# VHH binders against F-box protein At4g00755, part 12

Target 1, 377 residues: F-box protein At4g00755, of Arabidopsis thaliana (Mouse-ear cress) (q8lg03)
Amino acid sequence: MDFVNNLDTDTSLSILSCLDDPSDIVRASAVSRSWRQFVVKYSLSKNLCLKLFHQLSNVDHIIETSNDRNGESSEAGSSSLMDTRLLEKEHRAFALLARGCMSSPIESCIADAIRASSTDNYPVESILNTLEKRDRIGRTPSYWSSTGQHKTTVPESLLYKLIGDLCLITEVSIHPFQAYFQRGHPIYSSHYVRFRLGHEKDNSPHYNNSQDKKGEPGKSSIESNYVWTYTSQEFSMAQENRLQSFQLPEPVLCIGGYLLVEFLGRVQTQEMDGQYYICVSHVKVEGRSLAKSFRVENVDDNGKFGLKVLSYNDPKKMEEMDAEAGQDMDAEAGQSQLRNLEQLLNLLHRHPLDVVDYVWPDESDDEYAESEDEAEP
Short names: E, the ipSAE of ESMFold2; O, the ipSAE of ESMFold2 at other seeds; V2, 0.75 times the mean of E and O plus 0.25 times the DockQ between their complexes.

## First folded at step 4 (VHH)

Design a13 (from z1 with R98K L105E H107D; framework vhh_8fcz_2)
Fold by ESMFold2-Fast, scan of step 4:
Structure a13 (fold): chain B 377 residues (1-377), chain A 119 residues (1-119)
Amino acid sequence: as target 1 above (377 residues)
Amino acid sequence: QVQLVESGGGLVQPGGSLRLSCAASGFTFSSYAMNWVRQPPGKGLEWVSGISWSGGSTTYADSVEGRFTIIRDNDKKMVYLQMTSLKTEDTAVYYCAKYSDYWGEPDYEGQGTQVTVSS
């Protein structure tokens, strides 16, 4: 009755290979036992995922945190059973991956700021300021600043940790910083921005195990500690005080959870010293985080890795995943509060008179000019 | 009163080394980025190197990168410029300079220290 039962393998494979949507292959596997066995036997979910995301060819092995038979951890059966178990395992993993890539909500994907290529007046003007959607704390400006340069071609970069080890990235947004406290309100930006996605090198210091403070300038090259598996085109940056969104031509699967934002071509000099600066007030990344379903383990120097699949069919584990997601949101809120306190403390490190010099004497008038809510006194 | 006092200049042969020092007073030294600038004979002021207020970031003019190193000691209120592989083109009066990233703060340059690279 099913064409899979009545046609030869080549004809059935030809028909099913016309399915471009991973969801359609998952639906096909639900039609009957024969269809499911065919999908499993010919690795259709895996093959479609590899077609869409070539980086998945680097999956060395699959690890499941639980299995349907709980106590059956032994794969010491016959070769036939071992092959069947491997194919079923791959089908489950890649079917879940396909579902995640197609149906997971698009959300903000930055977990943390790691470091900048350079930082002027560290830690006051650190990369940590870019995590919050603001250009000031009260009357004090909030932004990341590179060090000054006379050469326009010196690039700068900002390094971020993404939420989870596996993220499908669709868009990166950058808000250049406008120095509203300087004459002419200059925008310290770059002509172009470029994005890289990748992972830590094998045997490099892990982010969570680093003895370096978050946002501290790295002493070694970023390239010495990270492998970049994706590099975007150079996007033109408009010289405007607004959040500018750069949509990737195709969604990109990031394995390892690191994003590098590179700024190319300096635009604006500071009148006081004649040097070029690049300043950013906010960075936002949108995509589909697969953190609830996957972990990536042991990424080697050749890009091979272990794909760890979290069980989503256990009601208790579903509750734990929901609690973990809520705790991650609480952790982000807590990190935001800690960052606000750290920025305030860093500002207070400066002499009170120096802090006052960052604020114009008549700023109260400027605040009214910028407040739309004050239109009716 | 802001005061910057440079020292360490002198006559050296090409390929030689010198260490310039700048003693700062009259302001909260640890709150400001510091720079070295130079003026070659008969030419305008040229920026050489900068260091952030914490010492965590340094930057250099293309002409001196790889040859000069800027260092600061916030406890001693000192900034230094270690110069190696000196060239005749490095001949200039070297000034320690305080620049602000904020409009309206005064720039200050010291009296300078003469560096002459000649055989």
Scores: ipSAE 0.000, ipTM 0.115, lowest interface PAE 18.3, mean pLDDT 72

Design a2 (from z1 with L105E; framework vhh_8fcz_2)
Fold by ESMFold2-Fast, scan of step 4:
Structure a2 (fold): chain B 377 residues (1-377), chain A 119 residues (1-119)
Amino acid sequence: as target 1 above (377 residues)
Amino acid sequence: QVQLVESGGGLVQPGGSLRLSCAASGFTFSSYAMNWVRQPPGKGLEWVSGISWSGGSTTYADSVEGRFTIIRDNDKKMVYLQMTSLKTEDTAVYYCARYSDYWGEPHYEGQGTQVTVSS
């Protein structure tokens, strides 16, 4: 028979505490009523989540949607029954959370570009240009540029909103900008890049309620309105015109949905003015977004928050249904087209004559970029 | 409190070699990139070399590429600069440096170690 009934509690707990896969814990709870009660009673799903992501100790309360309570509405009012219901609620939520963190597909996680610490020639050279994988639109360069500086030590930063309030981030990729239109084709980059993950301060305005325009520079606003709960190691940037991927040593759970990219140590001066610039053509973030299953509510200054469960459907199955319907692909294509249109409108306002007969370029294969370049006479 | 203590400087003839050392304390050394910067007489600070948090990548200023090697030992919390084929232009006070955690704070530098390349 099952060993939970045959062994003492300490021995059974020792064996079950060796389970490191959330699916195994869920399967264990399905073996018998005694196994399910044991998994629930000893909070094995919650303990696994806390072992994997210590930040989850900051879950203050769990909120479930009404339809998931169908059939569980028998109310006894006893404290023991209420304790059991709380433990079952925690088991369901943390089991789903662990599965989401370990088995949800890796996807692109940037929802929006918020602000840069500085921007040269705003809005043409804004952070918004980094959302698309390109360094030009037709004949017009596409990149973010900091303002010029005489000191190598002045840092710059780019602030992004992630898809959802709860994201497991695995990788950040940065494409430095090479000024192919300047003599010597200089690469305006930094020696190092560092990543921070966090949330808005409890007493600060939300970015959607900010009076600041999207992409508008504001170093002091970034510094004063956000709390950074994770800071990465300082990664070296190669001084090369390529997308450089920085894999985090361990996946990081972001609670609050904000990413800050910091650039440290200026490398390249512009010959025209002798000042140091940092320029970036593309930023990509990969991870597991839990937006379809969870929301984070009321993150306080101590990091405590409410975890709202939106659906107990497997996030992987939800994405499979969305992919079959074409919904997620259509939404991303729509957002990309909207961003392209916004960039085109900005170009038209600044350079109305330069975009006559303009055609959006397809992404070039690097193998074909080495094909014979047309030497214009 | 962040502390960086440099040593190993001295007087050397052109073509000679020196090994600079930096002992770090007061922070999680293995999480930070480390740098060597120098200040020649009468000039501003010049970045010389950098090493990533793991030691997996290194970078050098064009003026020292092929002559200097930066190394770190995370267990000992040390960063080193091996200098070979020294030139009179390498004469400077050398500082071990770490970037600040906050905007508006100065970078962390040690007291420096003097390197003089002269016949």
Scores: ipSAE 0.173, ipTM 0.664, lowest interface PAE 5.1, mean pLDDT 77

Design a4 (from z1 with L105T P106T; framework vhh_8fcz_2; at its last look DockQ between E and O 0.61; V2 from the best seeds 0.00; counts 0 for: pae E 4.5 > 2, grease 29.7 > 24.2)
Fold by ESMFold2, look of step 7:
Structure a4 (fold): chain B 377 residues (1-377), chain A 119 residues (1-119)
Amino acid sequence: as target 1 above (377 residues)
Amino acid sequence: QVQLVESGGGLVQPGGSLRLSCAASGFTFSSYAMNWVRQPPGKGLEWVSGISWSGGSTTYADSVEGRFTIIRDNDKKMVYLQMTSLKTEDTAVYYCARYSDYWGTTHYEGQGTQVTVSS
């Protein structure tokens, strides 16, 4: 059942604008030529992605790994044809991004430990120990330790690099360290944890060395060198020797690939010196990496960047797709498209068209919607 | 500018009850954990209770566990400390507190409200 072919353009746009899920927009573009034309023409994939992930407002342009330079020379495009090619490119990139956010495997997203706000007995008790899920390496303890403090209010933080420039983060897990070798076997947790996601102010490490810092006075070098586009709520942490998982209220798209874990409120003193410590044996970050599909390039002074598409392959692992290669893909695709349309129609029947007051962010371009149809058909 | 204003203190006999209130402004209240801390006469500051950003998790110092209850109302931007079975050792100035946004050591607290438990 293909209701879009039987509707005028205003009614079709009204129905399609009710979609909230980016994956449904992507599926609609695959159902029929008419539906795909509306999705591309009105930038529905891009605009919905921007609604869900505000960090994508900093995408300045999209870079594809194709013969664009050679193709541009062989095809002298008109202004209308160039606009159509831009909209097609944006649709492909944001459709891939939406697919990746829905279908990429959940995995551990930490690539490297960068710096701690303090480290007792460096490097033995350094942030590097938090990368592995253990509290011992043979005979020696495996944990990061802050320095001691007499005030409970002195925070600590751990800075990590993620496995890619684009990661959709869902959960951070932290294992506080129990000092099994101390009397009473104390646990050095904190009252709260908070997470920040972001990017370097300049993705060139040579611009971030200490003699070139221009950060605000009285702030740590971490805040001076990084832009935090997301800061979580403050989660309570238990004084318990277990991996504690903190689900973000909504998945967060991290652009630039940095995570800061902040520990707030010291709980446990060390008997010998009476000072408060925070000690952590493991940090784990779970999410969906888009690194196989995208790279972030050329961050400018305004924070704008290029989104480079490396591959348009399905973000699901190809090993899983190769196992399904013997199926009738045309029949399965057609059945999936029909199920998606039936689900959309069921949604519209349950929620009448009073939900059509959603306004697309692209309303300033409404004057050109009909001219593109007249030029393209 | 972050502001925390405590109220509800007073003189109470041992075994009595009080409810402290804290009005918060100048920050996104629902994103932060909140705490009560107290300073007994001539003593240092001690942590009493904490509550997570959503109110879903509460913690208490051993000395008040089972007698005090921390509650928050994110719509009104309020934190409360319901105190029951009060003891003379609970006499203190009580402060509503929030940890700093920055890597620094400073946290925010109000002017405090006096609680005096005596016959």
Scores: ipSAE 0.281, ipTM 0.737, lowest interface PAE 4.5, mean pLDDT 75
Fold by ESMFold2 at other seeds, look of step 7:
Structure a4 (fold): chain B 377 residues (1-377), chain A 119 residues (1-119)
Amino acid sequence: as target 1 above (377 residues)
Amino acid sequence: QVQLVESGGGLVQPGGSLRLSCAASGFTFSSYAMNWVRQPPGKGLEWVSGISWSGGSTTYADSVEGRFTIIRDNDKKMVYLQMTSLKTEDTAVYYCARYSDYWGTTHYEGQGTQVTVSS
């Protein structure tokens, strides 16, 4: 039963607006062509994604791999944002994005440790050691160390590449290093830590870890070669030998796949030289990767980019369908989900308008009657 | 332009109390941790206390732990240092401070407020 077909436009929008959960909006678009047309017409999936992740304002166009046609060939210069085919394409992409942000598994999102702003005793004490959870391997310590500084205000940073072009980051965890082999077992943490997420500039020069060697910090190269679209608040670090987790106030969509961890305010001196150091044994980043579904292409000078959809197969829904296949009742499971949505919509609106106002069997121009593709995933 | 304006210093007897204030402007105050640092006569700068962006975490130098309390008000863009059980060793110019966003730049400091503890 399709409640949207029985209601006027204003009532349908009121019902849909009450379903501000991304999961409910996506479900509504999947169960009825008329309901889907309202979601598409008013760009509800796109607007929800933009409300949650402002970085998506930089999406210039959608690129579809599996249904790629010459849709922008003869019409590219005359297409409007109100073009029905454009709105459909945007809806599919942003609906998939919303589902991925809600259902993709939480995982570690670091793919590679790129460079530090400085490194003492390179390569032994390099950023690569921060990918290892343990603070020692056999008898060898495992940590990154900055070079020493006499000023407490000289910051340090660690740069990482994430596992995909789109990752929804929720938490960064840092384990300061305790020098168990030094007198007093000092901990080389910092007063504060800050996180930046972003992407590499179009023409960034090649950079290698050899620029992290002792001496001049590499901080100017890091800042000049990256665009940071998100910068966190400054979190306090404890001078404690433990993994310290910093949950972001809101999940953050990282587009372009780079994380910078900044350490602010040196605390601990080394006894032998009286200089301040920062040392870290482990960095972990957790979030939801959308790398199987999306890729970022053609980033221009204004930061606009194409969002390429690699697959519309939702791995969470596919896993759910596979689990139900052994029951031989896939049709009943689908009917139950539709029934639950219908019941939820009835609960949300207890004062239905007088349904005598609806157009009884009117052959309207909605997509329900004109659909050439009735298959829904 | 980042501005930090300290106030509330003065002359106090040992064992007395004093409350320092710092008004901040020119930046998104609620995104930054804030600090108090001090410069005793003839000495370099000494970190006194820090407070996280939200106020949920505070830290103190050992010499002031238990006697000083750092507080922030993000709506008013203010940070405070409540000082009690003051000692002659607390005599200094007190600055509120924020770390810089730029590499190679020292943290931002105000003009300072003088605290003098003497009998």
Scores: ipSAE 0.310, ipTM 0.752, lowest interface PAE 4.2, mean pLDDT 75
Fold by ESMFold2-Fast, scan of step 4:
Structure a4 (fold): chain B 377 residues (1-377), chain A 119 residues (1-119)
Amino acid sequence: as target 1 above (377 residues)
Amino acid sequence: QVQLVESGGGLVQPGGSLRLSCAASGFTFSSYAMNWVRQPPGKGLEWVSGISWSGGSTTYADSVEGRFTIIRDNDKKMVYLQMTSLKTEDTAVYYCARYSDYWGTTHYEGQGTQVTVSS
């Protein structure tokens, strides 16, 4: 017998509780049938997940799409016990979840731009412009602009849908917009930025779609239709024309797949009207999307949800299969084309004369009379 | 309830120094940026300085840049404003402030501390 069979339960649990890597628990369960049953019986995979990500205490139930992919079904002695089957189901799901959170590749996680708290010159200066890493399209500036305000204390926000319902977010990056077409090249930014992660208040996936359109300003709909389960620290924005990266102190598991970027403290007034604006050219989110392995169903007002397992296959192998099918490539190409079309439509909404207004005026163009002194004949 | 208590104000001669203190309670101090704002006699509120949640980044109004230093101690839940080379124009009531929660339109302010710069 091994040490699990000859030590008491408390001593064995104390030793196994020292395992910090989900793969170590999977390896422990592979040593023998007795080890596997012990890991399952005492919910070690679930307990490790809860230690790493306390939000997972809100898993109400687990839904498996295919039991054929779960490996060995319980045999005589354990398969007759409903509790044993439930524990094995939890073990499989939480082991996969832990691997996803710890080992999935870090990637760009924004799926869609939803709305801004306000938008100046909608739809030209909408949140949709922040999805691409650029500050211009041809000669026309590309950025999101809030409406003007007289007070520095009025906050603004940008709402994004993340890739999938379950995402581990590590970093958010913001590029403030510098108005290179205005005198003094002002940067319209905020003193601070704060991030929130959460879900839709209504469990209906189409609740938000009945009256709201993508990119349309809607402070009221942001306030009434979302529940924020995580709020970050307030990070300082440098008043510089560069992409600024804000690493969360600890990776945060987002259940529901929504990110809110909140801007605090207006810095820059516009010379023409004396009002404060906040403008952003690009927003980028980095993290681990679990979209290929999991979906979240029926998030209630208390944050409880159903965890649906889509596949127990290796996520890397799933990427290769998706690439071969061409669906992942088609989806990415389609999204990029839709963004370019939306930006082109925004550009077409502008009167051609507006493009001229965005060209930096060369105010040193007193007509330079280049007079050369005649060389002697 | 958010509470901010300022102290350290007083009468100082031009060119002198003062250190203001702010004790914070009622919120997770280390998650919020902190600010100093002031109100000169007969004028509106003027933002003076800000410090990020970690203390790693600071910002200053042009009028005080190079003369004032904002510092924080997250363990003690304190924010400080070290003022040097004080001018008569720095005479004001100084307030410690943080920005409102998500839906607020105003920042939280303490009771203030009076700074008077005169000979």
Scores: ipSAE 0.272, ipTM 0.708, lowest interface PAE 4.6, mean pLDDT 76
ESMFold2 (binder alone), look of step 7: mean pLDDT 84; pTM 0.854

Design a5 (from z1 with L105E P106T H107D; framework vhh_8fcz_2)
Fold by ESMFold2-Fast, scan of step 4:
Structure a5 (fold): chain B 377 residues (1-377), chain A 119 residues (1-119)
Amino acid sequence: as target 1 above (377 residues)
Amino acid sequence: QVQLVESGGGLVQPGGSLRLSCAASGFTFSSYAMNWVRQPPGKGLEWVSGISWSGGSTTYADSVEGRFTIIRDNDKKMVYLQMTSLKTEDTAVYYCARYSDYWGETDYEGQGTQVTVSS
């Protein structure tokens, strides 16, 4: 209906402000030119986005790198032309952003492993091992291990790059490592896990230093190179050999595309040295990536950023098209093959005899009759 | 019964090297993690190094890391400690020990072998 032409501004705003879905606002704007102009004039798409995600108030400017509406309205009213163009641009960008956050498919969101707070037996027990859902490659265990510590209070962390600069994160999953090759099959985990989301600091040369290798312990603290804009609650870790999923209470919009996993409270000592270790075989992150539609450009140390629009194609439709074409499936298969090769190369950097010796040869034939009694000294 | 027999100790100058050996008998050697512990003169026992059942995992005390290497031969029922860049502080009686549980408790120690680092 075209009632906006027949009602005062306050009444029209009251009715349209009842729309809490970006799709409904877009449909309203399709009813007539007057409805579209009203939606644009009063920044309804932007206001809805800010209501859903307050972090979007930090958008300093919008950059359009592709225009799916070539030759769209540059129709002018003299001195108001720039204001009209800005409002139209904001309407397009924020409408797309809100739709992406609500309708993009939930997918695996880790693009790469960056570094760990510490790594034992580098490069064999590096963070790179956590990218694949497995605890072994042939006879060789596959996991990340911290260095040993005498105190339970020393934390550890794993740093990941997410797919794209804008990701709505819903869930993080952690698989602790069970040392099936050690007596009693101990699980080297933590009491609690906590998640942080954020971005790289402006003018941080340390992380972009070409001398740094993936997964290798660096000279600078992770805190020195990143700004954390979200910190979760501490989630309790069950001391079990399974993938454990931690649902965030509300989906969190990550601006900048970095995730830090923190492990708090060491649980398990290694029998041979009496030191506490934290080991992880797999990390998985689920959410809605907006990588196909948006990039983030940080323009300011105050957290203000530029929002770059890559395409106005519906993110959900674009992802459906990619699934039909099978291009992403080929890329994922290729990435898995590259990760397998990188892990194999890391194993080959260790003496081959040591790799073979990682597995107990007679595990099935030498079962203990009194395993439950060993826990009581 | 269960026996661990250490050998290879002696007098060595600072910066020198020694290789300690431990011969195990009376138990299924390949089913136990093994360690080396030492007792400096007038002090308590100090853990030095450990090795898993298979030999695929090794660990070291901070004081010896990079200088000592622990190796085992399950066919020969032997565990070894290769010591390099020896320091006066490494002077101790060295014991081969069998691990029994999650707390790192040893259920048997041998008679020991004396290592003296002195000029």
Scores: ipSAE 0.000, ipTM 0.112, lowest interface PAE 20.1, mean pLDDT 72

Design a6 (from z1 with L105T P106Y H107D; framework vhh_8fcz_2)
Fold by ESMFold2-Fast, scan of step 4:
Structure a6 (fold): chain B 377 residues (1-377), chain A 119 residues (1-119)
Amino acid sequence: as target 1 above (377 residues)
Amino acid sequence: QVQLVESGGGLVQPGGSLRLSCAASGFTFSSYAMNWVRQPPGKGLEWVSGISWSGGSTTYADSVEGRFTIIRDNDKKMVYLQMTSLKTEDTAVYYCARYSDYWGTYDYEGQGTQVTVSS
């Protein structure tokens, strides 16, 4: 891991580490206690977070759902004491947020596939195929395909829900699809890819609308239902059959938990129909999820939101507790198995007479040579 | 080039009031939190009070809360400490101190102003 941090950032992170220590055992001096007190009161943790992630200036209020840190509860309340408690609450929340952004493990951050701008042969060639690192299931190709177009300038997009409402995104990886079953093995990709991060519009709570089918093309515009607070540069796509990683110049804090991948400039026509297609076999997002510690509530059209703290326990410690309490099957493995089952069911619905072809769970059943025949995506 | 000039100290009887002033120059005053710290005779430095760079938040040491009030005037580049119900324990040299988020600390810039509570 290679991050270009300036001296100011390193100094700030070092200071924030000291603020997370709940113990005064080592710092028994009056000066040390006074430093902690006025650092809390001057919102050092909040100010440092704002320097690193300017979008945090949009925190309207902080909500604590459980207070494990309130050992002996304060008994007397006054306006002055309540103001102090508010600043202490801000310090706890932003110190935890800073720690999460800097020390949470880097992991795969896609929770779900929501929608594609278009889909050819739905549901077989849907965005759901991009969730797994593969371009085939046994002998059956696995990819998302846009609809065909005669114009190279028609863009396409893929919409994903991230793990949690707060996620620090470091890298997005795209695997273009190579049609190994077509003559010439064409790669159906785009010239450029661009990433956008954001949230649902205040008046359109799509996450609570369970009537929308996952991966199904909707008639409503993605632009009308989401607010994009971050837009990346246009990255050049190499026309190669490999997972291509696009590192963001700086880690980006996604507030609201949505990622849009936009594909710009169509490259490859299909020989059979002369139309341009964009196809993707895999999309991976790497980052630091803060889902175990935070929720985001009531994001308005100006980006202002409520920051809800779920737990002050170390995110890594929470993962260890989950692993100890959980079953042998982890959540990601369980989701992968469910997605593989759904894909198998879709294949059976598409080819009910081809039940003899057993694709699940082992792909070692390749007994025949690769097809040299032309096939449409 | 940073200068903090304290004034307003003096001799006052127990139960009395006093107002300290701090004139700042040589930096962007509105970008920094400001503090009052004090040094009693023969003792180390004690933090007394602080005010955010916007003036929207103030904080106080337990020993002075309810008795002292910190205020600032960003247009005049001034910080004030209004002290009431003074005790002999408040006798100290009072320093105006700048806090820097960038450095995560405060400095002791300024000559200090002597506050003596006696008789």
Scores: ipSAE 0.000, ipTM 0.096, lowest interface PAE 23.0, mean pLDDT 71

